# VH-VL binders against Regulator of G protein signaling loco (loco): the designs that were tried, part 7

Target 1, 177 residues: Regulator of G protein signaling loco (loco), of Drosophila melanogaster (Fruit fly) (q9vcx1r247to423)
Amino acid sequence: AALECRVIVGYLGTIEMPKQISHSSKLQTVRSCIRKLRQEKRQPTIVLMCITPDSLSLQSSSGGVLATYSSARLNFVSSSSESENRFFGLVTSAVHNTQIEEEYEPSAGSAAAAGHISISHSCHVFVIDTKLIEHAQHLQRAHEFRLQCTRDPISNLCLEFPNNSEYVVNLVRSMYT

## First folded at step 8 (VH-VL; framework fv_tezepelumab)

Design b11 (from A5 with heavy chain D99V S100P)
Fold by ESMFold2-Fast, scan of step 8:
Structure b11 (fold): chain C 177 residues (1-177), chain A 124 residues (1-124), chain B 108 residues (1-108)
Amino acid sequence: as target 1 above (177 residues)
Amino acid sequence: QMQLVESGGGVVQPGRSLRLSCAASGFTFSDYGMHWVRQAPGKGLEWVAVIWYDGSNKHYADSVKGRFTITRDNSKNTLNLQMNSLRAEDTAVYYCARVPEYIFTDYGYYMDVWGQGTMVTVSS
Amino acid sequence: SYVLTQPPSVSVAPGQTARITCGGNNIGSKSVHWYQQKPGQAPVLVVYDDSDRPSWIPERFSGSNSGNTATLTISRGEAGDEADYYCQVWDSSSDHVVFGGGTKLTVL
């Protein structure tokens, strides 16, 4: 059996981050993104977050897939602060193909299309909030978060997630008391 | 194929200056951070400096800070190291090396592609 | 300044498993990378992010990192594995790359 963890969260929105930030300022930047989206006072969108070694996906309460990120795109995760662990930011990377195209064929008769690849980073902000879970089945799933993780058949212990998914699972687990 | 080629090494007297260059090919140079790493004869690897993909951030080892300057020219796919006030202890093979694409993560400051190195000898 | 400690040398018999350690205070909270360097050649990345391996590196190479010790493990040792091995971390508190002193692996 593959590793899988599922959790219900509220989604506040996404902010595009600087392409590179210093390692030491990464936490600072995520906390800034969380603060900005909280200040918008938008009602969080209830989503199901499904985490596997290979991917993280967000599904709406209506059953639609909102987003899917491969584990290689998961770059960083952190809470808003040590004292308030209800909000967290997930940073994902995305590859953007930029094609520099001439408006017309060059007079020289040579093909002169130039392109490059750039990497962007986005901070997705979520909240763990029981007020978002009105239906009894949603409350049950939130309460039993750890029971949704795959167990090793020999040791019967929760397996560690490989790849970047482990960071997200560990942070989310720390928010459930 | 991804390739890094260092040049500019040579023999210089203490107190003089030398400029190293690193030519990149086979990948989009402007998307990657770059390192300089050195190795004295018979000794281990010693990190020298790093520069971000757009040149906006730079870090230096304490032993070279104030004497060396790392720069890049993305239009020419070139990384440079200006070495001033050279000392005998700066004698080493100097390698340029690439930071992986996802430098933003906590673990992103390793070196996945290395040049063959250029020898700098500081002797009187 | 953060310091990484490696044994100066390790020996292994052909076909046996070599283990090269990298000691550092709370190194398990950092990501450790490993390089192989053969005489007269540039270093080659063999393990990154504690346990991930570049596609050109054989599966015999693996890594682990916990507590105060990271380990590079080379199973089924071969003569071609003879080299100097270096561990490396990024120290976020100082914004510096730190290398270990290197370990010479000899295959008897």
Scores: ipSAE 0.007, ipTM 0.483, lowest interface PAE 12.5, mean pLDDT 78

Design b12 (from A5 with heavy chain D99E S100L)
Fold by ESMFold2-Fast, scan of step 8:
Parts: structure tokens; C-alpha cells; sequence
Structure b12 (fold): chain C 177 residues (1-177), chain A 124 residues (1-124), chain B 108 residues (1-108)
């Protein structure tokens, strides 16, 4: 189903991934990223995650858009190895078109005047927690930060996210082709 | 390396005033919310007040509301507590403490760095 | 106002596991933090966000929080663990920090 959902999540950070990632190693790499960022013990940044069939966007408590990822840029999503774990990782891809700078050492072969194109992958780690929702609801009184839900067209019920990363992971997966 | 040092405690009679100060060093003071927590002799910890990292918001325990004022000076790395209309039940060791905050939020939930405390005795 | 309830004392033999509880209405929906205080000293944060531990605190310290009870667990108890332990939450409805009454741990 093509649902539009909004959920409050905590953002822990982003780790650059290897340029070549096999399909068989993606899960291991994401779980390693989750473990590394959890071990850093930083305070999560509270963001509103908006999920649609076409995109995933992150908004600040004041409503400003912090980042937007089209569904074509969403490469992989997975929760931690434990079902009780509220953490999940989202892998995005980006295409970079670089120009040759005057102090850049050129590679062997033809660089063409247009420069070089490369692809990078990043793993973004998030947490879903009742405590983050409580904190965000407190901020709502001061900053107009609101939780929203999408009504299911068949049942006409408002879709609510449980405090379970698997629910968000499943929704993001539904955006893949 | 990170350190908080309280000062200004002493013995005062009921109804008088005292001003406590807390000097911070070893971290960027202006990035953190700050708390005052007190402990009466032989009793437990009691939260007193909090001030946001930029001084824009403050909260007080009901027992001190209207009598105590929390302030900060980020240019001097200092936290202050002005205590007016002191009562015998205000007798306690007063600690200042730093809280960790979520990025882009105006308050935190726990205190990771504590001062050594300063004793306030209210007696006649 | 929100209230946290702790037992006044807990005793454990050396090498055994101590469990200190912190009771509160729907406390599982809140983040619980734990402090250790030795006589004449300032409190020290030992567990935060229910189950996370500062890097300078031994792995013997752990925490959990669900329903109406949070628990601080100290495995392989040592004489150096004797202290008062306090649980703490932030009550967003009142904008107050709330401490439990404290639990005195003895290792005998």
C-alpha cells in the first residue's frame, strides 16, 4: 500500500559506506553502522520523518526541511539484529559530478572536459522511542511540532507508528520497486 | 578536565538572602543546560531549578518558586542561584550540574557533570 | 505531581547481583537515569536513558525500564559499590526533574 506517514524519530548520525557493497554484505554493514553510532552515545537529534511513495524527508521541530531523499535514492533499510531494538539504518545513494581542479592530480586515461561521475552510499541511523515522542509532544506546545498520520483508504483508520523500528523499516521498504 | 565549582554558601538567618555561583571550565558552557540540585543533611537529592543553554527558559521546583531565581552569564561561564526569603527547610548542600541536551532542543533530561557542592545553613 | 518510589535499602553479598527498583506510574514511557553517591561526595551518573552506561562506568552496571518499574542491576557486587543510589526522570507534564528517595546499598 502507498501510504503517507509521519513519525518522530531520533537521528544518531551518518556513516559513509564503501563504494562497492555487495547485496550479501549490505545487512552486515548496516548493522555495524547501527552498533558504531549507538556506541558513540550521542544525544539523538529529534526529527519528523515524512514517508510517501515518492520520497522520505526529515523536518526539524520548527518545520524546516533538513533533508529529502527520493525513492530512487533509497538503497536499503534494516533494523538491528534484535526485534526489541528500536534502531534502524537507512542507506541512501548520491551521484556526484566532479570537475578537475588545477591542483588535482589527474588519473591515467581521458578525463574529458566535463569531469568525473561517481556514486556514494551513506548509512543514516535512527531510533524510535516513546520517550522521544513524549519529548517532542512537550516541544509541540512551544514550537508547533505535530505528529500526523495517514488515513488508510480502505479502513479509513489513522495509521499510527508503534514504538518499533520494524514498522518504519517495512514502510520504507514499500517504496522500493 | 570538565569541572564545576560552587561558591557563596554560608550560614544565614531565616528571611535573609544568599547568592550561589557556579564556575564552569573544560567544556563549552554555552552549549549546555544547567541545573541546581540540593540535598538536606541525611536526606535525598531534591531538584531545585534548570536554565536553558541560552538563558531563555527556566523551571523551578514548587518549593522554591517565587523565592529563587536561576541565571547564567555565558560570557563568564557562570551559573547563579539567587535565594530570597530563605527558610529552615532550605538548609542543604547545593550542587550545580550540567545536563546533556538533544541537538536543536532547549532542555535535557540527565546530569553528567556535577560540582562538589556548597553548604547553605538557614538557622536562627 | 509525579513520584518515584525506591526501597530504602538493599543488601548484597560480595560477588552477588544487587537489584535496585524504581517505581513510577507508567515509568516505562520515560527515560530513567541512575546516580551513585558515596558519603561526602557529589553524585555520579552510572546509567542513563534506561540502559546506557557512561564509558567510565564498569560493565557490571546495567539498567532496564518497562511498565511501572525501572531496575538498576549491579553484578558481581564489590565493597566499593556501597553507596546511595537515586533514580531520576524528567516529567514533561510538569517540566520538573523528579528524583527517587534513594536506596542505600550495603555489601556484606
Amino acid sequence: as target 1 above (177 residues)
Amino acid sequence: QMQLVESGGGVVQPGRSLRLSCAASGFTFSDYGMHWVRQAPGKGLEWVAVIWYDGSNKHYADSVKGRFTITRDNSKNTLNLQMNSLRAEDTAVYYCARELEYIFTDYGYYMDVWGQGTMVTVSS
Amino acid sequence: SYVLTQPPSVSVAPGQTARITCGGNNIGSKSVHWYQQKPGQAPVLVVYDDSDRPSWIPERFSGSNSGNTATLTISRGEAGDEADYYCQVWDSSSDHVVFGGGTKLTVL
Scores: ipSAE 0.000, ipTM 0.478, lowest interface PAE 15.3, mean pLDDT 78

Design b14 (from A5 with heavy chain E101Q T105E)
Fold by ESMFold2-Fast, scan of step 8:
Structure b14 (fold): chain C 177 residues (1-177), chain A 124 residues (1-124), chain B 108 residues (1-108)
Amino acid sequence: as target 1 above (177 residues)
Amino acid sequence: QMQLVESGGGVVQPGRSLRLSCAASGFTFSDYGMHWVRQAPGKGLEWVAVIWYDGSNKHYADSVKGRFTITRDNSKNTLNLQMNSLRAEDTAVYYCARDSQYIFEDYGYYMDVWGQGTMVTVSS
Amino acid sequence: SYVLTQPPSVSVAPGQTARITCGGNNIGSKSVHWYQQKPGQAPVLVVYDDSDRPSWIPERFSGSNSGNTATLTISRGEAGDEADYYCQVWDSSSDHVVFGGGTKLTVL
């Protein structure tokens, strides 16, 4: 479909979030995750982020799918206000249905339980490469990912290489309300 | 060992032009953005300009916009600053400095390697 | 235009801790970097990204940044620490590198 968007970004890493996250603390937790991974100063992994109404996937330059998150797992997205609109965090949720065992036999009330349901949250941190602003300079990266660059006629920027993280954040929000 | 060596400084009259050069060695020049920073006698550091690793983007201090042009030649590992319409207040030691950033790395815009500077004196 | 404010001078006794401040509106939301400059020499990066150090800089140099003030802390001050110190940020709204006015540290 025409609602498929592809963006080349740098991936910095993933941090497991606290299990009890209030709505008012989500933004602050994402900012903390961005700050923490930035300070590790590891070389970002270049990935293709493919955004559709049904899912968000991350792919390597060799075409391997590194991760796929259904729209139901996309919980929150925000830019870092401290990084000049270059970094953003994506929060995903995962539902775990597992059998829990303890040292002793479960109590009579829990002995009938078939499993346990818990929800975990992860914050994935990405960075936009603002140095690849000219169309010609994007071609090398596009070829690595077997992509065609789509040039915006007004800004002369490639859509696959946005010039700020707020663009990507708004794109994700528009698809996953 | 990483080194930056400036050249082209000298004494010029107001209104004239001067071109500074900076030769880089000991690192992959084409992977780094580069800065020019100046310091007037007895005064503090003043940022002049930056150029991205591939030459695609440039930023200038307001005091030099329209008069100075920053360029680079990655095939020769050189950074240049063309200074036009020089004024007495442009008198300073000019340093070239390497930006700490790479493509897809944390973009702090700070300088980790500095040259020894070249003196530019604008006098009548 | 973004402005960084430093005290013009700070004095410290040998072996004591020096603190050099850098004031800026909401500077805690920016990354602050610090340079040392000795007379007749080029600046040397001593602290970057608020609190990180290049490997060749002693651990007695440290930094912090919160609210409207960033601070460079030099513990166990030595005569060799006498220099001018400059704080620096990148201001994304103007696309400019901004330096503070500099602080002369005297060890006496």
Scores: ipSAE 0.000, ipTM 0.479, lowest interface PAE 14.3, mean pLDDT 81

Design b15 (from A5 with heavy chain Y102F)
Fold by ESMFold2-Fast, scan of step 8:
Structure b15 (fold): chain C 177 residues (1-177), chain A 124 residues (1-124), chain B 108 residues (1-108)
Amino acid sequence: as target 1 above (177 residues)
Amino acid sequence: QMQLVESGGGVVQPGRSLRLSCAASGFTFSDYGMHWVRQAPGKGLEWVAVIWYDGSNKHYADSVKGRFTITRDNSKNTLNLQMNSLRAEDTAVYYCARDSEFIFTDYGYYMDVWGQGTMVTVSS
Amino acid sequence: SYVLTQPPSVSVAPGQTARITCGGNNIGSKSVHWYQQKPGQAPVLVVYDDSDRPSWIPERFSGSNSGNTATLTISRGEAGDEADYYCQVWDSSSDHVVFGGGTKLTVL
C-alpha cells in the first residue's frame, strides 16, 4: 500500500518570494521566513498535514482542504536552528508562463516558438505544539480531526503529535528526496 | 570575509551637495537590503535610509526626506547616497551597513555587517 | 515617532554584572538588537532578536525584552567591555529604524 503520514501542526503563514531561490540560499531563506513570522507573534492556525508520496495537503478540523502541493512543487524543507526544534519551513515552487496562445504549433521549417517563463517560490512556516503533552489533549485534538492516534511502542506517544520539528522534516524528506 | 568600504566624504559648504558610495564584497550583494547610518561627532547613532535588495522600496529618516536619495547598482555591488541641500547638522561619520534579513520581508531589520565610515563635514 | 530611552552612563566594577536598559512603549512586541561601539570603530552587533548572540560574542552577553523595557546584561564585566552600547528596533508603523541614545559603560 501507499505510504501516508499525518501530523498535527500549527501554521504561522506564507511569505511569497519575488526572486528565484538558488539551492545555496534555501536554508537561509527558510530561517529568515521563520524569524519574520515569529516576530509577528500571531496565534498559529492548527492544521492537519497529510503527507503522501504524491502530495502534501493541509486540512482544517472541519475537513476542508486549505492547500495541496504536489510532490513536484515541494522544493525544500528545513527546521529552524539547532537550538530551536519547534519550527520548520516548506519551500514550494510555481511555474508561470507568459505565453498567451493556447495553441501554438511551429510550422515545419520555421523558427521555434519563443516564450517566457518565470518561477516563483513561497515559504510556508509551521510550528509543533510541544505544550500538548497530556494524552487527553492528544485524544481531543485527534477527535476534532477525525484521526486515530498511532502509538509508538517505545515512547507510548502518538506519532501524529511529534515533539520536535526535525521529526516532521525527516518525514517530508523521506517521501520526496 | 564580508566587507563594506565607504567613500566620497569630505568638507562641503551649507546648501551644497555630496555623493557617498559604498563598495560591498564577500557576500551576494543583490540578496540584501542596505542601510545608511550616521553619527555626529560625540553623538549617538542615527539611522538615515534603507533600500531593498532590488531597489524597489526605500525608506528615509524624517530629517533627510526630500534632500537625500539612496540608490544601488547590483551589477557593481555598490550602494550610493546622494545628499542635497546639506546643513551643518548633517555633519557626521556615515556608515553603510548590511540588513540582516534575506530581503523579502519588511520587518525586524538589524545590521550585521558595517563599513568603517566616511566623514562628512558641513561648515562655513 | 517611536522613541527608545537609554541611561546616558552605567558603571560596573570588574567581575560584576552590568545592566543597560532600553525603554520603549510596548517594546516587548518588537525585536530588540544591541550594538557595541568602541572609540574610533564601527558598531558591532552583540545581541539580536531580543536574546540571541552572534557566535563570536561571549556568553557573558545576554538580552531580554518584555513589556516596556529591554535589557542588555553583561556578566563578569571586563575592561575590554568599556564602550558605548546602543539598542535598536524596526518600527513597522513608520517604516523607520530607531536607535536608543546610547549608554557609556565604564569598568572601574
Scores: ipSAE 0.026, ipTM 0.584, lowest interface PAE 7.0, mean pLDDT 82

Design b16 (from A5 with heavy chain Y102W)
Fold by ESMFold2-Fast, scan of step 8:
Structure b16 (fold): chain C 177 residues (1-177), chain A 124 residues (1-124), chain B 108 residues (1-108)
Amino acid sequence: as target 1 above (177 residues)
Amino acid sequence: QMQLVESGGGVVQPGRSLRLSCAASGFTFSDYGMHWVRQAPGKGLEWVAVIWYDGSNKHYADSVKGRFTITRDNSKNTLNLQMNSLRAEDTAVYYCARDSEWIFTDYGYYMDVWGQGTMVTVSS
Amino acid sequence: SYVLTQPPSVSVAPGQTARITCGGNNIGSKSVHWYQQKPGQAPVLVVYDDSDRPSWIPERFSGSNSGNTATLTISRGEAGDEADYYCQVWDSSSDHVVFGGGTKLTVL
């Protein structure tokens, strides 16, 4: 696998998922999150997604890092074939330590041994920017993100500008076991 | 192979009651909201009611609210429509249909799987 | 109550593109779904969420939705496309599913 793959995608938003979701319902939950964010009809934020075996990061055109997720936090990724593979969702997890808070302060040290661990899941929704289908748009975005386009020797397509989300989903899956 | 089969239609007098049933197979019934949609002879589609996956929330068209009750039995994979105080304008083919998508406790409110329909005629 | 308006009929020649419109106040802020119904048959979902298509529907079917008009586009029209077509939205203000009046597509 390549050590780093870079793709330009649109970011629609993030939805916090129910705390307990079964493995069999993850695909349906991702599709639901895609639909919910699409209903907002907001302009996607164009981001550079950098994928390595150790992490996935989202960057602005100026190179500012908007978010970074270690591979251990990447729990699920899927496209929506019903959307002609234009959309995909990425499920990440975060572990939180929650202490029981009394209405009044606890006795010194008594509450320090108590702990509650919870896991939150978030679904991040992305879309392939249809305006980037044309070569002129690719050149503009490549310049903005300071990219050199990697051309597939067989298809001669720019790999940084995927024509469907399944390609991106496969990149993410192939980088992690 | 997902399938919905309606039953219970027939000819009934105005002011009477009728109960429609819909048997679901080929998918996990308890994971989906369900709709009833009707179509009067030669007319367009008219939405009747929706019920959430666990029966906790329901919505009705204004024309049937207070007269019709949508229910489900997840243990039997069955959707029901109890129709009371029937009127001539309730004459239609009644379709049961699966709501497209589960979004936590909200639904997609479009229908991806449809039954073949059952005819209800309200006539004197 | 929210109302969706469709032309009662549209005609298209074989191999040409048919366009069926669905008008509604600020319909572009809603998600529009389209159904095909042939005589004596149940409706079939052909386009959902404005422009998405079920896997069993040919790519000749597409949709768009902006402003006050949504459009179902059927390219390379075929005799088998003859049917009534209905647009549909969920109106969150009233908690109602709303259907358009239907458009009869005729392929000459």
Scores: ipSAE 0.007, ipTM 0.564, lowest interface PAE 8.5, mean pLDDT 82

Design b17 (from A5 with heavy chain I103L)
Fold by ESMFold2-Fast, scan of step 8:
Structure b17 (fold): chain C 177 residues (1-177), chain A 124 residues (1-124), chain B 108 residues (1-108)
Amino acid sequence: as target 1 above (177 residues)
Amino acid sequence: QMQLVESGGGVVQPGRSLRLSCAASGFTFSDYGMHWVRQAPGKGLEWVAVIWYDGSNKHYADSVKGRFTITRDNSKNTLNLQMNSLRAEDTAVYYCARDSEYLFTDYGYYMDVWGQGTMVTVSS
Amino acid sequence: SYVLTQPPSVSVAPGQTARITCGGNNIGSKSVHWYQQKPGQAPVLVVYDDSDRPSWIPERFSGSNSGNTATLTISRGEAGDEADYYCQVWDSSSDHVVFGGGTKLTVL
């Protein structure tokens, strides 16, 4: 059986995060991102989130793939508060290689191209809402749009996910019920 | 535990100056914007000023603009309010409060951690 | 120059629901935050971003915001809820924090 979890979520948007984030500050940064996008008061976009050990994908209500993130890019996930909040933020990372050419003064010393590695972080904000599930049920009657995770056929318990995907699956499951 | 402790309050004559300080502990001070809020005896809350996490931007209430200066020292986890040309109308308990925003260029707009306040009385 | 209007006082019987309103022009387009202040104490955040609650605040506290009125609702009122309550917004046009005048809640 292929390991996967599927859930309908509302997508609010994405915010580029500051480059200088301490590990202890990730939670507060995610909460700030959730807050900013909620303050825009725009209607969430319905998307299907598909989580596997290797990737997390977002699909539109019509089935088109909007985005795919490898599990290695899943950096952090958290809800905006520990109790009664249906919003969560997912932080993805991306590695960039840059080359900087320095302007040299008249001496024309050793002109050098300096290579730098930088990491960017983006916070994607989602909401889990019963109204979204009901709406999607009307749109796609052929699909079961409740939270669905691969289960052990004997015990009927949700199977554990390896790697970074486990954290996203566990958060979503805890918020859904 | 997250704590903010104000100091520097007292009795001062009109036209004089006073400097308030706020010492922060239990969180990374340099990651948050900070506010000063005051409350005159028996009156409601009145916002005074805000400063960004890095000190690069500041905003003041119209009643204090040009007289008060908000500053911060991130190396000492300290917020300051320099109050010049004090008036009887400035008499209030002054609270130091942490902005809800974290590491962004604009403000979070609400205060989640507050100090106990320090009393400033402007009279003879 | 934005102004928030609160009733000066509200009374509620023990075990009943108290509702404190905060009026402002098109306030439903803004995010409203609520503070509780007991005598001699600093304010405490009880509701933020219209309806969210800090994890240490009882679920009896809730909020709503639409049109020209935001409301703080305190279910099953108890003596410990007696306090002054303030609503607050950020006015982006003036770059100012704006507080309401405060409402004294009495549980009788």
Scores: ipSAE 0.014, ipTM 0.600, lowest interface PAE 7.1, mean pLDDT 82

Design b18 (from A5 with heavy chain I103V)
Fold by ESMFold2-Fast, scan of step 8:
Structure b18 (fold): chain C 177 residues (1-177), chain A 124 residues (1-124), chain B 108 residues (1-108)
Amino acid sequence: as target 1 above (177 residues)
Amino acid sequence: QMQLVESGGGVVQPGRSLRLSCAASGFTFSDYGMHWVRQAPGKGLEWVAVIWYDGSNKHYADSVKGRFTITRDNSKNTLNLQMNSLRAEDTAVYYCARDSEYVFTDYGYYMDVWGQGTMVTVSS
Amino acid sequence: SYVLTQPPSVSVAPGQTARITCGGNNIGSKSVHWYQQKPGQAPVLVVYDDSDRPSWIPERFSGSNSGNTATLTISRGEAGDEADYYCQVWDSSSDHVVFGGGTKLTVL
C-alpha cells in the first residue's frame, strides 16, 4: 500500500518572497503570486508532479528531476480562488547556512566566524490544462513522459490528468497537512 | 451558501450623507478584498471603491474620491461605504462584491460574488 | 484614463455562436473578465482571467484576449443567454477597475 500520486501540470514560475512584500496571510500571498505570473502570459513548462508522503518532485518529459521538496519544506498549498480554477500555488521553504565574520574585538587579536541560519520562502505556480480532456490526448501526453494512465472505464479519463486545481491541492494537503 | 446583503439605501437630498453596509456570510470574509460597484438607472456598471482584505489599502474612482470612504470590520464580517456630499449623479443601485482574490495594483481585480444591491436616490 | 469599448448590441440565432468584443489599447497585456447581467439582477461572473470559467458557468462560454481585442464567445446560443455583458480590467496606472459600456445580447 505505498502512497504515490502522479499528475501532469504546467509550471509558470517561482516568486521568491522578500520580507517587505510577504503577507501575514499565506492564502493572500499565494493568490497574489498566481495573479502576477498569469499576467506575464508566459507559456507553461509541462512537468510531471510526483507526490509521496515524504516528498514532492517535479520531472521533465526526458525523466530529469527538476526539483525535489521534502515534506518538511512544504509550507502551504492553495488554488487561486474558492471556485473551481486551473491554477494553484505551492509555498516551500529553504534553509541557508552562511558564515559571517564577527567584528574584531580590541585586544582579542583575531576575527571569529559566526554561523548564520536564514529561511527563505518561495511560491511555485502551476496550471491544469483543462483543454486536454479526451483520453487519447491523455495517452499522448503520458507517452511523452513515459508513464501509464490510470483509466476510469466509465468516464474514459486518466487520473493523472485532473480537471481542476482543487484536486491537486487536496491531494497535496492529504499528504502533508 | 456565500451571500452578501446590502442595506442603508434610500432617498436623500443633494449635499447630505448616507452609509451603506454589506453583511457577508458563507465564506471567510477576512481573506478577501471587497468592492463597491454602482449602476445608474438604465446605465452600465461603474466601479466605486475597493478595500484590501486587512484594510491596509484602498482605491477609489475619481468621481467619488474625497467624498466616499470605504471601511470594513472583519470581526463582524461587514463592509461599509460612507457617502458624503451626495450629488444627483450618485443615484444608482449600489452593489457589494467580493474580490475573488486580493491582488496588488500591478495585477487584476475582479468580483466573483455579488449582493443584490441597494438603491440610492439623490433628489430634491 | 483607460477605456474599454464594446458594441452596444449583438444578435445571434438560437444554436449559433455569439461573439462579443472588448477593445482596449494593448488589452492583451491585461487580464480581462466578463460579467452577465439580466434585468433587475446582480451581475454574474462568467469568464475571468481572459479564458477561465467559474464552475457554475456552462462550457459554452469561453474567452480570448490578444493584441487590442478581447472576445467573449457563447456557443450554441440559448434564449437564457439574453442579457447585458460587461468586460472589465484593472488599470494599474490609475489604480482603477474599468468596465466596458456593456453589450446587449439578443437571441432571435
Scores: ipSAE 0.007, ipTM 0.542, lowest interface PAE 8.3, mean pLDDT 82

Design b20 (from A5 with heavy chain F104W)
Fold by ESMFold2-Fast, scan of step 8:
Structure b20 (fold): chain C 177 residues (1-177), chain A 124 residues (1-124), chain B 108 residues (1-108)
Amino acid sequence: as target 1 above (177 residues)
Amino acid sequence: QMQLVESGGGVVQPGRSLRLSCAASGFTFSDYGMHWVRQAPGKGLEWVAVIWYDGSNKHYADSVKGRFTITRDNSKNTLNLQMNSLRAEDTAVYYCARDSEYIWTDYGYYMDVWGQGTMVTVSS
Amino acid sequence: SYVLTQPPSVSVAPGQTARITCGGNNIGSKSVHWYQQKPGQAPVLVVYDDSDRPSWIPERFSGSNSGNTATLTISRGEAGDEADYYCQVWDSSSDHVVFGGGTKLTVL
């Protein structure tokens, strides 16, 4: 069955990741991304995150869709290493072909031949903060900014997601309160 | 105590080759990207090359691309720079330096630990 | 390709504030790092990620970065601050580390 989990988060930014990251280094790389964007000390952008088995979308407080990622593109998710922090990073992948130039190419002056396929990874950094959520609830459409997940009508427990979306839902739920 | 020690510098004629080494101690070498940076006598700092923590990716300054090769041996905590087809303009003190982050973006790529440098003189 | 411009020299009186600038096209969108180099010595990182400071560096060192100019500020200047100072960014478009030309700070 189609499921949905909606939560407001603060968005700090996105860092393009190296293409050649070992699986054993993903956690540390994500935590480095979180540290870097936190150090910029910019105010987070209030975003509604909508997660389904098929996709994860980010919406503005006014309801406009800012980004959508298929569940197959959700590569990795992890929290900050500091116990008091409520920050997490989401890694998404994207497939590109026949592109000659990309912002964060791994090779200096790299070029792609016709028919070449490359994969890029981006780390998106978010924060879950009760004060940010309280503020968002006073904006337009306040009722839409709370944590809401599809629940079993008998047990009233949040239902599990079948795809990569499950990892994101589980992390967000663990950090929300 | 974190330390980087360069070696292999010397005087060499144009067109010849030279291999620099950098020995790391006091930190987990395999967790960090590494850089080579050079400085010609009386001139400023000039970046030469970087290698990722696992050796899987490398970037070079345009002036050395095709002539220099950066490598590392994580089992020996050693960074190397193979310099081929040396030119007079390659004369400089060569520093190895640790990248503060092993993540490579337009944020970071800064060097928090530096060696003392080794002098390379390319003369006619 | 990407170029960082620094003044060749800056002078400051003891106890006064020195400001060293680093100019670059839209440099405010990049993270700027600063190094101090004394004669015959290796560079030392003094400011990273625009405004953060390593724990071994005095609070007198600070940084800022906006628009087309980043600035290293050294308050309460001391004779021991005399050195060459270099700004540095990573240019993601070219995958290159770029250094400024360096600024010689003299404490008179």
Scores: ipSAE 0.000, ipTM 0.474, lowest interface PAE 15.5, mean pLDDT 80

